VH-VL binders against p40099. Designs and how they scored, part 27

Target 1, 211 residues: p40099
Amino acid sequence: MATKQLLRRQIKRVINALDYDIIAAESHTISQAVRSLIASANSRRVACYMSMDKGEVTTGEIIKNLFQDGQEVFLPRCTHTSESKHFKLREDHHPHLIFHRMSSLKMVRDLKPQGPYQLKEPEPHIEESDILDVVLVPGVAFDIKTGARMGHGAGYYDDFFQRYKILHEGQKPLLVGLCLMEQVASPIPLEKHDYSMDCIVCGDGSIHWFQ
Below, E stands for the ipSAE of ESMFold2; O stands for the ipSAE of OpenDDE; V2 stands for 0.75 times the mean of E and O plus 0.25 times the DockQ between their complexes.

## First folded at step 18 (VH-VL; framework fv_cilgavimab)

Design z2 (at its last look DockQ between E and O 0.03; V2 from the best seeds 0.00; counts 0 for: pae O 7.6 > 2, placed apart)
Fold by OpenDDE, look of step 18:
Structure z2 (fold): chain C 211 residues (1-211), chain A 127 residues (1-127), chain B 112 residues (1-112)
Amino acid sequence: as target 1 above (211 residues)
Amino acid sequence: EVQLVESGGGLVKPGGSLRLSCAASGFTFSDAWMNWVRQAPGKGLEWVGRIKSDYDGGTTDYAAPVKGRFTISRDDSKNTLYLQMNSLKTEDTAVYYCTREGDYEDFWSGYYYFDYWGQGTLVTVSS
Amino acid sequence: DIVMTQSPDSLAVSLGERATINCKSSQSVLYSSNNKNYLAWYQQKPGQPPKLLMYWASTRESGVPDRFSGSGSGAEFTLTISSLQAEDVAIYYCQQYYSTPTFGGGTKVEIK
């Protein structure tokens, strides 16, 4: 745990020091690769994230392409089981993610910062996702040898994946990590509750698949 | 040419009601997100509320001072935006403008600004 | 809500001279993901509705003369009229749309 925390800090420092143009260039490359990947997989229901700062792959172009290509787009909202009334994965109420359907690019543009992280999130009344084909997953670091992902530490995505499997008889969507070159790290230790990626798309355009 | 024409303004007593209309032309109204902005005499601009397109859920947002009293609606078949004002107060006295949110093709765009405005209609709340 | 503060409240400038209007936001309206400033400028002439001049802090709306320019980033912005013309007499407003839209108090520009 201490090791992960230190690694998070180190990676975030490096990413935050990167020139915006570098992040933009890599994000563009990733967007192109993701577009091809989704097309080849014939995926229709795609969960993405709304990028908010320099510490991750920007997703604006990805989202635009999804709408243009006719995919159904879903974005996450941070909530709590006491509020959402979803089932608990722990004894006590706890935070978790809900993905909501975005009907248009304009709707995405109009999202407002919400929650403790001030993320641009869908409103609670918006339609929730059911079955998803692909989830584009953010991370602090990715291990392109093992598929391991290191998140921000809150466990939102791991909770969602576990929740999804429970609701869908053990099935899960394709998990695709979006990774800047500067976020590539090895090794990343996996804990019992961690989910590895099925695929990682990197800033150089490379795509890494895992069993 | 884009045109927005407000109507329905007038004199009303405190506690009264009034309904404003905005006739739109020159663009696909059903796709537009529309807003109301007001301006008290000799004062600045104040956002009142917004209504999204039906495609995007047709939901509304309101400024705190008017929430619970004002209702924004639309009739796309008539290319008309409405503002129903109930329980009017003296501080609601203002010129009310209907505005269109900008619609630029930019995947980096966030919130929208207002690219077209009507001429406005004056609402005076006085005893 | 983000509070917008303009200065000065009024400005008198001779014809052909530069007019400078300042706008300050209570917090940054720069979006880190796209590096854009969510700020617009409007012109309101006497007896008329506001007219959009500038968006993204420095992008001119179509039809706006090039003597108008926007600058600044983060929480401090400036609208400049390089050579004031008679038709430029108006009240100018800044507006942020980073969150729920809010306007500055306006700056009245007159001919000296």
Scores: ipSAE 0.017, ipTM 0.578, lowest interface PAE 7.6, mean pLDDT 91
Fold by ESMFold2, look of step 18:
Structure z2 (fold): chain C 211 residues (1-211), chain A 127 residues (1-127), chain B 112 residues (1-112)
Amino acid sequence: as target 1 above (211 residues)
Amino acid sequence: EVQLVESGGGLVKPGGSLRLSCAASGFTFSDAWMNWVRQAPGKGLEWVGRIKSDYDGGTTDYAAPVKGRFTISRDDSKNTLYLQMNSLKTEDTAVYYCTREGDYEDFWSGYYYFDYWGQGTLVTVSS
Amino acid sequence: DIVMTQSPDSLAVSLGERATINCKSSQSVLYSSNNKNYLAWYQQKPGQPPKLLMYWASTRESGVPDRFSGSGSGAEFTLTISSLQAEDVAIYYCQQYYSTPTFGGGTKVEIK
């Protein structure tokens, strides 16, 4: 879609112009808000992503806080249905996401960049998630009035949410979008299988709930 | 359709400098990741370096033999890729090709294949 | 760096016969998460720049004749020309892009 590509380009340009200190300050503020959110929701099983070196909310502090607060922590691994042997959501084998349980902060810190994209991901043999209470969701842009999320274009999270619902009789975890102030956008065009957030936590510490 | 035209090659003494240009047409240059690849006379191909699109960070990376001596830049308003070569050595003698990366999966900072090549420009570093 | 080794260095094949070029990488270039081999093949005819033939190991670039095919996975790859034509006289290079790009040393194909 032309509108999505234009918005991605706009957002990437803005974020790439930010000093890391600005991203770090907003990420710290988000970490504090997320910690409060998880405590108030009495959530135990939390999926979080491993932030890249730039271009998004950093999650190091969030992950550290999750362990300090006694949460079960799950991190994502990109895979393919031909390798994982998980069921297909399309006619052909396709990429998808698996969350794996991290038993300690040390286990997370010991993850090494691997593959052509140098991603820090859990090893395949590590226990896969089942029920999750909260998923902390990355994105390129978020609409704080509607809960809409524009992902990076690969569809990993939307596939995971659909897969999760199939496996859990239509149930879903709480979907929490993590959003730098510079990633707030409206309107965000949605496709048929795009999932909206239950709430969005922004770089100024604000929390926006939907329904 | 797609065209890449290098210029600026020539004879340079060791320790000298030279600036290569690559004029691009037939595609959206500002979206592309661009590379330089060189070929010493009678020898094989060697990757020199890359510059990403500005919206993917505009960053550069280089092969070890040229790191610190060569600088890749781009001017998207002129659809032009540049290679500044400093402290040239005799082993830098080669035909230098401007190449476009086949950017299928630009979500992450990976490497890709080179789907279009220019005709090359010869750089000779000799006493 | 991932070292790419091609064999043979040169080969001579009769017109209309099969030519087989091998490429070996010092480590696997298969990324199991997307099930893709990060390998390309290039043809360089005399006096010309290289031209892309294959990417993702076995995907033929647009405009490349179907007598060219790529096969293999992991660390071992093959470029096959099923029926050699006079215009196929060239040097062929493999290239990995699993990490910082590296090329094989080339295989010169001649008509016997």
Scores: ipSAE 0.569, ipTM 0.828, lowest interface PAE 2.1, mean pLDDT 91
ESMFold2 (binder alone), look of step 18: mean pLDDT 93; pTM 0.948

Design z3 (at its last fold request DockQ between E and O 0.84; V2 from the best seeds 0.62)
Fold by OpenDDE, fold request of step 22:
Structure z3 (fold): chain C 211 residues (1-211), chain A 127 residues (1-127), chain B 112 residues (1-112)
Amino acid sequence: as target 1 above (211 residues)
Amino acid sequence: EVQLVESGGGLVKPGGSLRLSCAASGFTFSDAWMSWVRQAPGKGLEWVGRIKSDYDGGTTDYAAPVKGRFTISRDDSKNTLYLQMNSLKTEDTAVYYCTREGDTEDFWSGYYYFDYWGQGTLVTVSS
Amino acid sequence: DIVMTQSPDSLAVSLGERATINCKSSQSVLYSSNNKNYLAWYQQKPGQPPKLLMYWASTRESGVPDRFSGSGSGAEFTLTISSLQAEDVAIYYCQQYYSTPTFGGGTKVEIK
């Protein structure tokens, strides 16, 4: 078994065993820190994710705060280049993320589980994001020493970041990893296509910046 | 070689209980999601329920007809899958198969196909 | 639950001839996000458990002969045996795993 796979399983096991109250508490702390971070950066266009029962930082409070503070909120939808007709980053059609604008908190709350994995995702007809100031990034594990992030293995976010840079003349939004304390790991092996975080916000409220 | 061997089947009266076991070998059992599928005599296949790996939370799902009556569990130290059947009904009569769910590269939790099956064990519920 | 319907219920085919089994789902089992059909095919010979033949509608399981092929997308699928062999006598089942797993009623394939 590859190193990354082993680490993913290890972290996943730990997270899945965590009491929901712990996740909630850490998520609350992270939400506060993220709110301050976004305010300080005067960020207006923020991509987040709709947290599911998957042992990750919950984002309900984050999303609520974004709307309250007047930010434009974007949530991701998993798609495929064969469907979206976006350009391919490899030889064959492949999965990728599209972020859609949520017009209101109600819109977010009204999202219904869909597909074989019952994900709460925006509808395809919803306006896609263009410029983003900040992307709040989920992960399986984060290296708070290097900024490395280990994703779920599908490469959705790395693809998105690469795609974004191509479309925006090499520019990318601020990448902020949301990290439960139990997701802190070091070292995290990186591959050529992996993107590191510019910032990692941890469950203890600590914020780690990287160049 | 992957092997799944069911045991514990037999004759039981309506309202009775029975516990099936499935001994697994030839793969890392603890990593596998496991399901039970049953087949009534001369009939088709019906999914009964599943249990995820501990890495994925070890949660269980059940088909509506057996929910509340059947319980799936596992002992990874023994490479064994279990099906506890309570309040058995005549319509529960079937060959019960232990199955391994196929592995995918997808990180999301869903349902899967069944790549390996045991020989099955017959459960007969009759007065 | 998604209802799976197979046709025909029974099929008699001469040795060496093509056998075609159809499977329909009450709703699409194509996931647009990954462009995969959550559909599997199984073979069950008399007195044996089912054996996986195909997954993702058209991906052949290891060890399955080339004469077996799966096709279709969305809610209509087909299992084809290009040249029926004696050992292919069995009941074939389709199964969706887009949601709670459900199986078709099966198609009995016999030698004419």
Scores: ipSAE 0.471, ipTM 0.824, lowest interface PAE 1.2, mean pLDDT 93
Fold by ESMFold2, look of step 19:
Structure z3 (fold): chain C 211 residues (1-211), chain A 127 residues (1-127), chain B 112 residues (1-112)
Amino acid sequence: as target 1 above (211 residues)
Amino acid sequence: EVQLVESGGGLVKPGGSLRLSCAASGFTFSDAWMSWVRQAPGKGLEWVGRIKSDYDGGTTDYAAPVKGRFTISRDDSKNTLYLQMNSLKTEDTAVYYCTREGDTEDFWSGYYYFDYWGQGTLVTVSS
Amino acid sequence: DIVMTQSPDSLAVSLGERATINCKSSQSVLYSSNNKNYLAWYQQKPGQPPKLLMYWASTRESGVPDRFSGSGSGAEFTLTISSLQAEDVAIYYCQQYYSTPTFGGGTKVEIK
């Protein structure tokens, strides 16, 4: 586990040193590629994340485009099985994600930072997702040769994908990793429950598909 | 064994400047988030500010009374935390403690508790 | 800023008796998403720096005797010393880290 933690720290250091203008330019390029991908996949129900101030692909333009193009948009909320009453995947209660339907761009823009980490998340009473066509997935690092993803360590997305498969008879949405060029790494160590991406969209606009 | 040793305290006139140092040992300093906490004589504890590890951005946060006057920095090659205090006021008179934040390897970047404290160094601001 | 209020300001307890220290926050410090209370307790003995006793409200720091326990949730918290010892004479502080850290005013514990 030392090697995975070391890689995570190395990538974070690089990303935190980038000028925002570089992140913004790569994020714009990614947003254009994602828009084309969603159109070509005839996707209607799209889960996306709310990007933080730095350290990842920004998603503001992606979310705006999803609404303009008539997609149903779902945003995540971090929660705990003791609070949400969703089933457990492990013996003890644990953290997990719920995606909630956002009815408009205004609803997204009105989200306020809350809690100790000042996250912009949907309120708990808002309609939860069921079927999703595409999930846009954040990460610390991505392996564009294999589809492997290294998350931020909490396992929120891997838990969500496993939970989704249980609820939908083994079916899963298209998993699309969003990757700054500086987040490309190889090899990425994978554990048993880590999910690989179906494709990765990189900061240069390239789309990498995996078997 | 974790050790934090402050130095650089002393008597200074209002409007003056002083730099405190904190020598750290017994842990990987470059991975740690560090804070300063002060205690006026006979009074309670007051958080002054903090600095994150370099790979978490090296950013600083300050309490309102010191913002713009105090600067926290670190030198990971020397395992040393610094507090540069400018435009000192009599209200800044206190014992200044070097502290380490606990549990900073969590997924989210936030504020934490202080798991190790130095012995403190006294700063007296008096005309 | 979240204001932390401790009571009582001072407490005199006979050796072997139970000591109870209260801490209230001006708003909840429970984050339901991880089910954790962002609350710590410190002990400061005369002439010494503070020492961490508890974090996440009820988790005892390594090396802290079992007679110390923390309880409470949301905005109200208690530090309990089940059987006071002579070495427990100190000022006790609560601290929240839900936002920018703030401390309670302290509770001085003395032997009666």
Scores: ipSAE 0.629, ipTM 0.850, lowest interface PAE 1.7, mean pLDDT 91
ESMFold2, look of step 18: ipSAE 0.606; ipTM 0.841
ESMFold2 (binder alone), look of step 18: mean pLDDT 93; pTM 0.954
OpenDDE, look of step 18: ipSAE 0.359; ipTM 0.790
ESMFold2 (binder alone), look of step 19: mean pLDDT 93; pTM 0.954
OpenDDE, look of step 19: ipSAE 0.210; ipTM 0.760
ESMFold2, fold request of step 22: ipSAE 0.619, 0.602, 0.579; ipTM 0.851, 0.846, 0.838
ESMFold2 (binder alone), fold request of step 22: mean pLDDT 93, 93, 93; pTM 0.953, 0.953, 0.953
OpenDDE, fold request of step 22: ipSAE 0.419, 0.321; ipTM 0.810, 0.774

Design z4 (at its last look DockQ between E and O 0.03; V2 from the best seeds 0.00; counts 0 for: pae O 4.0 > 2, placed apart)
Fold by OpenDDE, look of step 18:
Structure z4 (fold): chain C 211 residues (1-211), chain A 127 residues (1-127), chain B 112 residues (1-112)
Amino acid sequence: as target 1 above (211 residues)
Amino acid sequence: EVQLVESGGGLVKPGGSLRLSCAASGFTFSDAWMSWVRQAPGKGLEWVGRIKSDYDGGTTDYAAPVKGRFTISRDDSKNTLYLQMNSLKTEDTAVYYCARESDYEDFWSGYYYFDYWGQGTLVTVSS
Amino acid sequence: DIVMTQSPDSLAVSLGERATINCKSSQSVLYSSNNKNYLAWYQQKPGQPPKLLMYWASTRESGVPDRFSGSGSGAEFTLTISSLQAEDVAIYYCQQYYSTPTFGGGTKVEIK
């Protein structure tokens, strides 16, 4: 088993064993920090994720705050280039993410589990994102020394970031990792296709910036 | 005061069609998600379907028994909800209620309860 | 779909006495993320549409008398009328909205 795979499993086991109250408390702290961060950056178009009961930072409060503060909210849908007809980053058709605009909190609450991961995802006909100011990024683990992020292994977010740069003349949104204290790990090896975070917000309220 | 008033019910033969209307007042109709719920004579309540606000895409959902036969639509300029019923069956006989789906921003829900109901309109499908 | 089962089908209670209605769901309607029960109660009087009584299992709708209370969690719920009044004669329905909305079969409450 590869090093990343082992670490991923170890961290997931720890996180999945955490009491919900702990996750909720840390997520609340993160939500407050994110709200301030977004406000200070005057960000208007924010991509988030719909958290599931899978031991990750919960995003319900974040999403609620985004709507309350008047931001445009986007949530991801897992798809495939053969379906979406988006350009390929590989020789063959492959999975990738599309972010869709959520018009209201009610719309978000009405999302249904979709795809192999059973994620609550927007419907395909919903408006796709163009320019984004901030992407709130989930992860299995984060390196607060380097900004490295370890994802779930499918490469969805890395694909999206690469795709975004291609479409927007090398520009990318601010990448903000949301990290439970139990997800802090070091070192996390970076591969050629991996994208580091510009910022990591941790469960203790600390914010770590990277060049 | 919130008011919902259904109309359009009546007697129809199997295989026939009927369109129900629901006139809404007392709230911003264009922002509301609306549902139809029916009740067969002497029986319980059955969700028929819903339509979201145009702001949220105006998409519709239907219960399995009516899917492909019933169509829900809305005219926000008239504050009116519609239920087009085609290929009617005897088992579609019921009082049809329009209902507003409640909206609470503090809680997550994939579906909603119904805080206001119309008086209902009777649809009888019989040969 | 989640199946809702109410009991009893009918209940006769003397004026001023307690009425208890039970509702069971085929699966839990408790959402772990917010610890809320996606369960509502309705009252339907003869010739009238349903009226919302409770939501989130135990939150009373505005205007509903204090004698009405909801309890329970997960898959077992109860609507209680602490002191039955004449105007409480009706059929009561539970409804889950954890998934595609479904209703219980109803419980008819009458005066003994």
Scores: ipSAE 0.028, ipTM 0.663, lowest interface PAE 4.0, mean pLDDT 92
Fold by ESMFold2, look of step 18:
Structure z4 (fold): chain C 211 residues (1-211), chain A 127 residues (1-127), chain B 112 residues (1-112)
Amino acid sequence: as target 1 above (211 residues)
Amino acid sequence: EVQLVESGGGLVKPGGSLRLSCAASGFTFSDAWMSWVRQAPGKGLEWVGRIKSDYDGGTTDYAAPVKGRFTISRDDSKNTLYLQMNSLKTEDTAVYYCARESDYEDFWSGYYYFDYWGQGTLVTVSS
Amino acid sequence: DIVMTQSPDSLAVSLGERATINCKSSQSVLYSSNNKNYLAWYQQKPGQPPKLLMYWASTRESGVPDRFSGSGSGAEFTLTISSLQAEDVAIYYCQQYYSTPTFGGGTKVEIK
């Protein structure tokens, strides 16, 4: 919709204007809070994303810490139901995510940018995830009062969460949004099947839980 | 009606500089990603570079042969795209087109096709 | 850079007959994640700037006659003019936008 597009554009403009040092400092603070959260939850199977060069919380330190702490680490690959042969959630074939197990930090650091958007993604043949304890979720904006998340518009994560629930008897992993302070927004317009976070970790280190 | 009108072409000596302008109308220029594309006389098309909208970061990308010598800028208050060409070489001789990149804001930063083109302005680099 | 190769360099076709223009890329321009081919076609009539004909390989731009069609996937593409008209005399270019944009060398279409 126009309202989501306008908010997305406004937030992206703010984020794109941020000094790299500000993003780095907030990302470091977030990484420490996430590490504590993972330890407290006694979680072992953690899905994380590969951050882009700009426009979001950087995840390099988070991924490093996950391996150092003995976690099983899963990274996403964008795909299409016509390619992956996974079931469709809509009438026509459509985009979706698959998470793949990364065996080491070296394997992650050896990923190369590929495709028209230069994404660092696991190779298709690598073992796909099954049960996940925690998913670290990117977004354009987060509402720290409600847990609402606005994604980049393609619906990759919301599709994955719906898929996961179908495959796992309605269960879902802990959904943890990673949010620069500049990505905090209220209200965030939600649509049917938009998933809210269980908690949001912000650039100041605060953790906001939603029950 | 979308219109793109280039100006500023002319004859310049190797090593010289020239600034091209492109006046835009009939669309929201500030939202658009804009490119320069050139065509040497009797030859094919060659992408030169682009500038994104301010909302998408205002960043520029350049083709390898012109990187470091050409600078693309925009003035959204005047609906005008610019190409500053420095250290010109004879192989830079071409008609330079201003082109609008297709409107696609929902995905990652990528490249797209060009849905409107100006009439072009001739740049001749000759000793 | 992805190199785009067009064939033939020129072709002469009788009015009302079919014209076929081929375009090859040095690597696939199909993005499997969205199942789209990052390929466009342009028409450049004598003395005029290029005009967009097709995008995503097979999607016709608004206002382009339905005698123009695009096909192919991956690294091999075809532009077809089903019944050549006098106003179709032009040079046709393919362009990839999978990465840094590059154009084919062009195919000149003339009336035989």
Scores: ipSAE 0.505, ipTM 0.811, lowest interface PAE 2.3, mean pLDDT 90
ESMFold2 (binder alone), look of step 18: mean pLDDT 93; pTM 0.951

